# VH-VL binders against Urease accessory protein UreE (ureE): the designs that were tried, part 6

Target 1, 153 residues: Urease accessory protein UreE (ureE), of Acetivibrio thermocellus (a3dgf7)
Amino acid sequence: MIVERVLYNIKDIDLEKLEVDFVDIEWYEVQKKILRKLSSNGIEVGIRNSNGEALKEGDVLWQEGNKVLVVRIPYCDCIVLKPQNMYEMGKTCYEMGNRHAPLFIDGDELMTPYDEPLMQALIKCGLSPYKKSCKLTTPLGGNLHGYSHSHSH

## First folded at step 17 (VH-VL; from v1 with heavy chain S60Y L112S)

Design z2
Fold by ESMFold2, look of step 20:
Structure z2 (fold): chain C 153 residues (1-153), chain A 123 residues (1-123), chain B 106 residues (1-106)
Amino acid sequence: as target 1 above (153 residues)
Amino acid sequence: QVTLKESGPVLVKPTETLTLTCTVSGFSLRNAYMGVSWIRQPPGKALEWLAHIYYNDEKYYRTSLKSRLTISKDTSKNQVVLTMTNMDPVDTATYYCARIYTDYSEYAYFDSWGQGTLVTVSS
Amino acid sequence: QPVLTQPPSLSVSPGQTASITCSGEKLGDKYAYWYQQKPGQSPVLVMYQDYKRPSGIPERFSGSNSGNTATLTISGTQAMDEADYYCQAWDSSTWVFGGGTKLTVL
């Protein structure tokens, strides 16, 4: 199938009785204009994201009755840090920003895709980062378009 | 309102095959965010996860019991079925079906549980 | 399968804080989940993804997970909190439960 717009997001609806199928969109693909994917049920999906708005976790791309196709952003290996105070928050964002790391947030946790040199740099700054598999959905900043390159800022 | 209800209770002889049916309501078995697991608890002992089935018929089994377990579903009847072969007195337990909510198995949790059903294997 | 170790029992007085631990190798790299089970009843989810509280669970329940230890904390413990508590985590291909902690309020 071919989809050209987001209809709504599941956060705004009672999803219990829906028949849900997923299409996996990597966190670094959410702003790509054209995507060709295979849904979890094996349906070929062409996505034309012409306005460039980021696809979000839970976005519904297609619906027929109670059947929906929903964007899922897969988990990936991440550096995670839980700042204990405003100083740590500022220091962490500064160090990650200085290295052009894409930043995400969930609750009290700052996260970025795993990178061993960055992990070591944060440890040397006296911060307490750890490795965890996370879903990168809520950006704090950074350039998502260029992440696939190690220094594509 | 989400509900799960196990069939039974049942008395089983050693070596027989156990079949349990979980009837669900209030959610769709075709919902990719959701799945159904079976979990057991011997009297006075800890919970033990057994098997899981997702909307797309992907299945997971406890490794030590994989050869004895089969999980399946009938979405038209809102039912999930567990079959466990070669029952033994040590398998006497309360068996629960529970809904898993998540989009990945690694981050699943059991957010709704049935009342449980007692399975007794005669000694 | 990694073992999730919980103390077998814990006793607290009403109004005190109960801290129930769950230990496993690198457990802080995973999400921890907690279930409450009263005698003769099915388990109830009381904490998910380390620190998130399901709808209907009192604010006096909180959670944390770092290093090798996840902790379920109940502040202002009440008689109705007397139950068995199980932690749970994912281990490569299975869901693993801890051995359980019997919380007694007296």
Scores: ipSAE 0.512, ipTM 0.770, lowest interface PAE 1.6, mean pLDDT 87
Fold by OpenDDE, look of step 20:
Structure z2 (fold): chain C 153 residues (1-153), chain A 123 residues (1-123), chain B 106 residues (1-106)
Amino acid sequence: as target 1 above (153 residues)
Amino acid sequence: QVTLKESGPVLVKPTETLTLTCTVSGFSLRNAYMGVSWIRQPPGKALEWLAHIYYNDEKYYRTSLKSRLTISKDTSKNQVVLTMTNMDPVDTATYYCARIYTDYSEYAYFDSWGQGTLVTVSS
Amino acid sequence: QPVLTQPPSLSVSPGQTASITCSGEKLGDKYAYWYQQKPGQSPVLVMYQDYKRPSGIPERFSGSNSGNTATLTISGTQAMDEADYYCQAWDSSTWVFGGGTKLTVL
């Protein structure tokens, strides 16, 4: 199966009658032009992303009748910060940016893939990061770098 | 609209096997984001998770009851079935089926519940 | 085996803030979920992933989770909030519920 475009996002529709298969796309793969993946049902999927737009959680890549193939971004271990004020928000962004850490946002939480040295560095900077599994879906900033990270559940 | 409905006997004798069926609508059991759990609640007591089945037929059981529990599903009928062997009066409870909206256990929550069915174990 | 501990009961006057705690080993490292159950009814999800409210849940409901304790907070408590509240988490291949807290609105 070759898919070349996003049809729509599943979050925007009623899921009542759909049979959803998913393909796991890592947070650092969402902008890759070519991907070879295996769906949860064991279907080989080739993804061509020619427009350069990042794949998003819930993107439907294929549909036949009520069957859909949906992008899922797996959970991973993250460094999470919850700034309590604008100063902390700014400081967090500055410190993470200065270290070239990919930055993501979810509500009032800032997140980056877990890295022990980074964790310690942020603590030394007077921030209060904590470790938690999270889904890195909303990048804050420019293009994502192709990092290698492991997921744990 | 998502609905779950429990069905089965309301009275079971000690040592007999309980078989409950959960009929779902508003979602497919083939949906990779979906699973169904059974949860029970003795009268005036706390909720207790029993078993779970994912879309891919992966199953989880409460450790203390694993030897007595079997969960299965019939996707074509939109049904999930729980069997519990060697019933005892202590197993008297309202039994719920509930939907999970993820296949990652640590991130799972029960966003939709059936009305529950009271099962009384008595001689 | 894993245990989540809740106070069995809590009383609050209308308009006051109710804080229901759920304690477990390293619970802060996990996601906590909360359910509201009124007499004769099925549980209803009122908080997921520590602090996120499902659609339809009033803003007076909030949640936090750190250390070993998750907390469900109800500000401006109303009579309709009287119910049993259960926390839930996942541990050791098991979904675990707390013992439940009966919230009485006086």
Scores: ipSAE 0.007, ipTM 0.593, lowest interface PAE 8.9, mean pLDDT 89

## First folded at step 20 (VH-VL; from z2 with heavy chain M34Y)

Design f1x
Fold by ESMFold2, look of step 20:
Structure f1x (fold): chain C 153 residues (1-153), chain A 123 residues (1-123), chain B 106 residues (1-106)
Amino acid sequence: as target 1 above (153 residues)
Amino acid sequence: QVTLKESGPVLVKPTETLTLTCTVSGFSLRNAYYGVSWIRQPPGKALEWLAHIYYNDEKYYRTSLKSRLTISKDTSKNQVVLTMTNMDPVDTATYYCARIYTDYSEYAYFDSWGQGTLVTVSS
Amino acid sequence: QPVLTQPPSLSVSPGQTASITCSGEKLGDKYAYWYQQKPGQSPVLVMYQDYKRPSGIPERFSGSNSGNTATLTISGTQAMDEADYYCQAWDSSTWVFGGGTKLTVL
């Protein structure tokens, strides 16, 4: 199928009685203009995101009756850090910003895609990063745009 | 209102096959965010996960019991069925069906539980 | 393969803080989940993905997970919190539950 816009997001509805299928959109693809994907049920999906606004976890791209196609951001290996104070928050953001690392947040956790050199740099700064498989859904800053540019087709 | 209800209670004899039906309401079995698991709890003991079925009919079984378990669903009847062969007195437990919420099983949790049904295995 | 170890019991006075631990090798690299089971009742989810609280669970419930240990913390413990608590994690192709902790509020 071909989809050209986000219809709504599941956060705004009671999804439980819907028939839901997923299309996986990597965190670094959410701003791409054109994507060709396979849904979890094996349906071919062409996505034309002409507006350029980031696709979000839970965005509904297609609907027919009670059947919906929903964006899912897959889990990936991440560096995770729980800053204990403003100094650690500042050091973390400074180190990640200097490396143009994309930043994400969930609760009190800062997250970025796993990168061994960055992991070691954070450890050397006296921070306590750890590796965990996470879903990167809530960007904190603007580095995502630069990363998306590097991964465009 | 999400509900899950197990069939039973039931008394089975050793070596017989157990069949339990979970009737669900308040959510669709064709919803990729949800699946249904069976979990048991022997009297006074810990919870033990048995089997799971997802919206797309993918199935998972506890490795130690895989040869004895079959899980299936009938979406038109809102039912998930567990079959367990060669029952033994050690299998006496309360059996629960529970809904799993997630988009991936590794990050799933049981967000709604049935009341449970007692399965007794004795002569 | 993974074993999740919980203390069999824990007693606290009303108003005190209860900390229920769940230990497993490298458990901090996984998400931990917590269920409450009162006598004669089905389990109820009280914490997911280490520290996230489901709707309807009081703010006095909190969670953490690092290293080899996940912890469910109940601040200002009330008599209604008396229950069995089970931790859970996913590893390989199965959901693994801890042995359970009976929380007594005296």
Scores: ipSAE 0.606, ipTM 0.806, lowest interface PAE 1.3, mean pLDDT 88
Fold by OpenDDE, look of step 21:
Structure f1x (fold): chain C 153 residues (1-153), chain A 123 residues (1-123), chain B 106 residues (1-106)
Amino acid sequence: as target 1 above (153 residues)
Amino acid sequence: QVTLKESGPVLVKPTETLTLTCTVSGFSLRNAYYGVSWIRQPPGKALEWLAHIYYNDEKYYRTSLKSRLTISKDTSKNQVVLTMTNMDPVDTATYYCARIYTDYSEYAYFDSWGQGTLVTVSS
Amino acid sequence: QPVLTQPPSLSVSPGQTASITCSGEKLGDKYAYWYQQKPGQSPVLVMYQDYKRPSGIPERFSGSNSGNTATLTISGTQAMDEADYYCQAWDSSTWVFGGGTKLTVL
């Protein structure tokens, strides 16, 4: 199976009427031009991203009838910070940026892939990070690294 | 509308095998967002997860009861079946089937529950 | 094998804030889920992923999770909130429920 475009996002559809198969796309793979993946059902999927837009959680890459192939960004261990005010928000962004950490946002929380040294560094900066399993879906800045995250299922 | 409904015997003798069926509607058992679990609750006691089956037929069991439990599904019939062998009075409980929103990450929650069926184990 | 510990009971007066705790090893690193169960009824999801409310759940319900403790908070507790509350998490291919907390509204 080769897919070349995103059809729509699943958030706009009633999921209960669909047969959904997932293709896991890591947070650092969402902007890759070519991906070769196996779906959750074991289907080989070639993804060609020609438009340069990043794949998003819930993107439907294929549909036949009520069967759909959907992008899933898997959970990974993250450092999470919840700034309590604009000063903390700025400080967090500055500290993470200064360390070239990939930065993601979800609501009022900032996230980056877990790294113990980074965790300790942020604590030393007077921030209050905590560890959490999260989806890194909305990038805010920083460097995207190509290292793989291990998942336990 | 999503519905789950438990069916099976309400009375079982000790040492007998319990077979419960969960009939679902409003969603597909082929949808990877969802799975189905069995959960029981003895009278006046806490909820206890028993078994789970994913859309791809992966199965998980409570470790302490694994040898006694079997979960299966018939997608065409929209049914999930739980069997529990060697029933004992201590197994008397309300048995629920529930839909899990999982996204296959195991960070899942039970968003829809059946009404439950009380199973009494007595001679 | 994992264990989630809840206080067995909690009493609050109407209008007061109820805080139900759920403690487990490294629970703060995981997502917590909460269910409300009224007598003779099935459990109802009231909180998912620590702090997210399902549709239909009043705003007076909130949740947090840090360290080893998740907390379900009910502000301005009402009589209708009297129920058993269960926390839930996942660990090592096991779904675990807490022992439940009976919330009484005096």
Scores: ipSAE 0.443, ipTM 0.820, lowest interface PAE 1.2, mean pLDDT 91

## First folded at step 21 (VH-VL)

Design g1x (from v1 with heavy chain M34Y L112S)
Fold by ESMFold2, look of step 22:
Structure g1x (fold): chain C 153 residues (1-153), chain A 123 residues (1-123), chain B 106 residues (1-106)
Amino acid sequence: as target 1 above (153 residues)
Amino acid sequence: QVTLKESGPVLVKPTETLTLTCTVSGFSLRNAYYGVSWIRQPPGKALEWLAHIYYNDEKSYRTSLKSRLTISKDTSKNQVVLTMTNMDPVDTATYYCARIYTDYSEYAYFDSWGQGTLVTVSS
Amino acid sequence: QPVLTQPPSLSVSPGQTASITCSGEKLGDKYAYWYQQKPGQSPVLVMYQDYKRPSGIPERFSGSNSGNTATLTISGTQAMDEADYYCQAWDSSTWVFGGGTKLTVL
């Protein structure tokens, strides 16, 4: 199938009675203009994201009756940090910005794709980063355009 | 509004096969966010996971019991069935079915539980 | 099969903070989940993905997970919190429950 727009997001509805299929969109693909994917049920999906608006976790791309196709952003290896105060928040964002690392947030946790040099730099700054598998869904900033698999995990 | 209900209670004899049916309501078994699991609890003891089944019919079993367990579903009847062969008095327990919330199995959890059903294996 | 270790029991007075631990090798690399079970009742999810609280669970419940230990913390403990508490994690291709902690509120 070919989809050209987001219909709505599952956050706005009660999804429990729907028949749900997933299409996996990597965090670094959410603004790509053209995507060719295979859904979890094996359906071929062409996505034409001409307007460049970022696809989000839970976006519904297609619906027929009670059957929906939903965007899922896969887990990847991440650096995670829970800043204890505004200084730590600022220092973390500064260090990540200097390395052009994309920055994400979930609750009180800051996250970025795993990078060993960045991990060591954060440790040397006296921060307490750790490695964990996370979904990167809510950006705080950073440049997602032009990232490749070699920069993400 | 989500409901899971186990069949039973059941009395079985040693060596017999146990069959339990979980009837679900309030969610679709064709929903990729959800699956169904069976967990048991012997009297006065801890919870023990047995098996689960996903929307796409993928299945997993507790390794030590895999040779004795079969899980299946009938989406049109809103039912998930557990079969356990060669029952023994040590298998006496309350058996629960539970809904799994999952988009990847290693990050899933049991977000809704049935009331449980007592399975007694006589001597 | 890997084991999640919990203290078998914990006693607190009303208003005290209860801290229930769950220990397992590299547990901080995984997500921890917590279930409450009152006598004669089914388990109820009270914490997911380390520290996230399901709708309807009081704010006095909180969680953490680091290193080899996950902790469920109940501040301002009430008599209604008296229950068995089980931690749970994914380990390889299996669901692992801790042995349970019986929380008594005296």
Scores: ipSAE 0.656, ipTM 0.830, lowest interface PAE 1.0, mean pLDDT 89
Fold by OpenDDE, look of step 22:
Structure g1x (fold): chain C 153 residues (1-153), chain A 123 residues (1-123), chain B 106 residues (1-106)
Amino acid sequence: as target 1 above (153 residues)
Amino acid sequence: QVTLKESGPVLVKPTETLTLTCTVSGFSLRNAYYGVSWIRQPPGKALEWLAHIYYNDEKSYRTSLKSRLTISKDTSKNQVVLTMTNMDPVDTATYYCARIYTDYSEYAYFDSWGQGTLVTVSS
Amino acid sequence: QPVLTQPPSLSVSPGQTASITCSGEKLGDKYAYWYQQKPGQSPVLVMYQDYKRPSGIPERFSGSNSGNTATLTISGTQAMDEADYYCQAWDSSTWVFGGGTKLTVL
């Protein structure tokens, strides 16, 4: 199966009658031009992303009848911070930026892929990070750069 | 409207096998965003998770009860079935089936519950 | 087998803040979920992913999770909030519930 475009996002529709198969796209793969993946149901999927837009959680890549293939961003170990005020928010962004850490946001939490040295560095800076498994779906700033990262679930 | 409804015997004798059926509506058991779990609650006691079945038919069981539990589903009938062997009075509880909103990970929650069915184990 | 510990009971006066704790080893590294159960009723999800409220849950409900403790906080507690509250987490392919806390509104 070769897919070349996002049809729509599944979060915007009623899922009641859909048969959903997921294809896991890592947070650092969402902007790749070419991907070869295996769906949860064992379907080989070639993804050609020619429009340059990042794939998103819930994106439907294929549909036949009520069967859909949906992008899923898997959980990974993350450093998470919950700034208590604007100063902490700014400081967190500054510290992560200085270390070239990709930054994601979910609600009032900031997240980055787990890295022990980074974790310690943030603590040393007076921040209060903690480790948690999270989805890295919304990059802060809206742009995600190519990044190679090892992660665990 | 999402609904789950438990059905099965309300009285079981010791050593017998309990079979409960959860009939669901408002969502598909083929939808990978959802799974179904069985959870029980003895009278006046805490909730206890028993088993889970994913959209792809993968299953999880409470370790202490794994040898006694079997969970299965019939997607065409929108039914999830739990069997529990060698029932004992200690297994007397309200049994719930619940839908999990899940992305096939551990970080999922029970967003919809059945009304529960009280199963009494007594001779 | 992982264990989540809750105080068995908590009493508050109307308008006061109720804080229900759930303790487990490194619980702060996991997501905590909370359910409200009124007598004779099924549990209802009131908090997911530590602090997120499902649709229909009042804003007076909030949650936090750090270290070994997750907390469900009910500000301005009302009589209707009287119920059993259960925390829930996942560990080693198992969904674990706390022992439950009976919240009484005096």
Scores: ipSAE 0.047, ipTM 0.731, lowest interface PAE 3.8, mean pLDDT 90

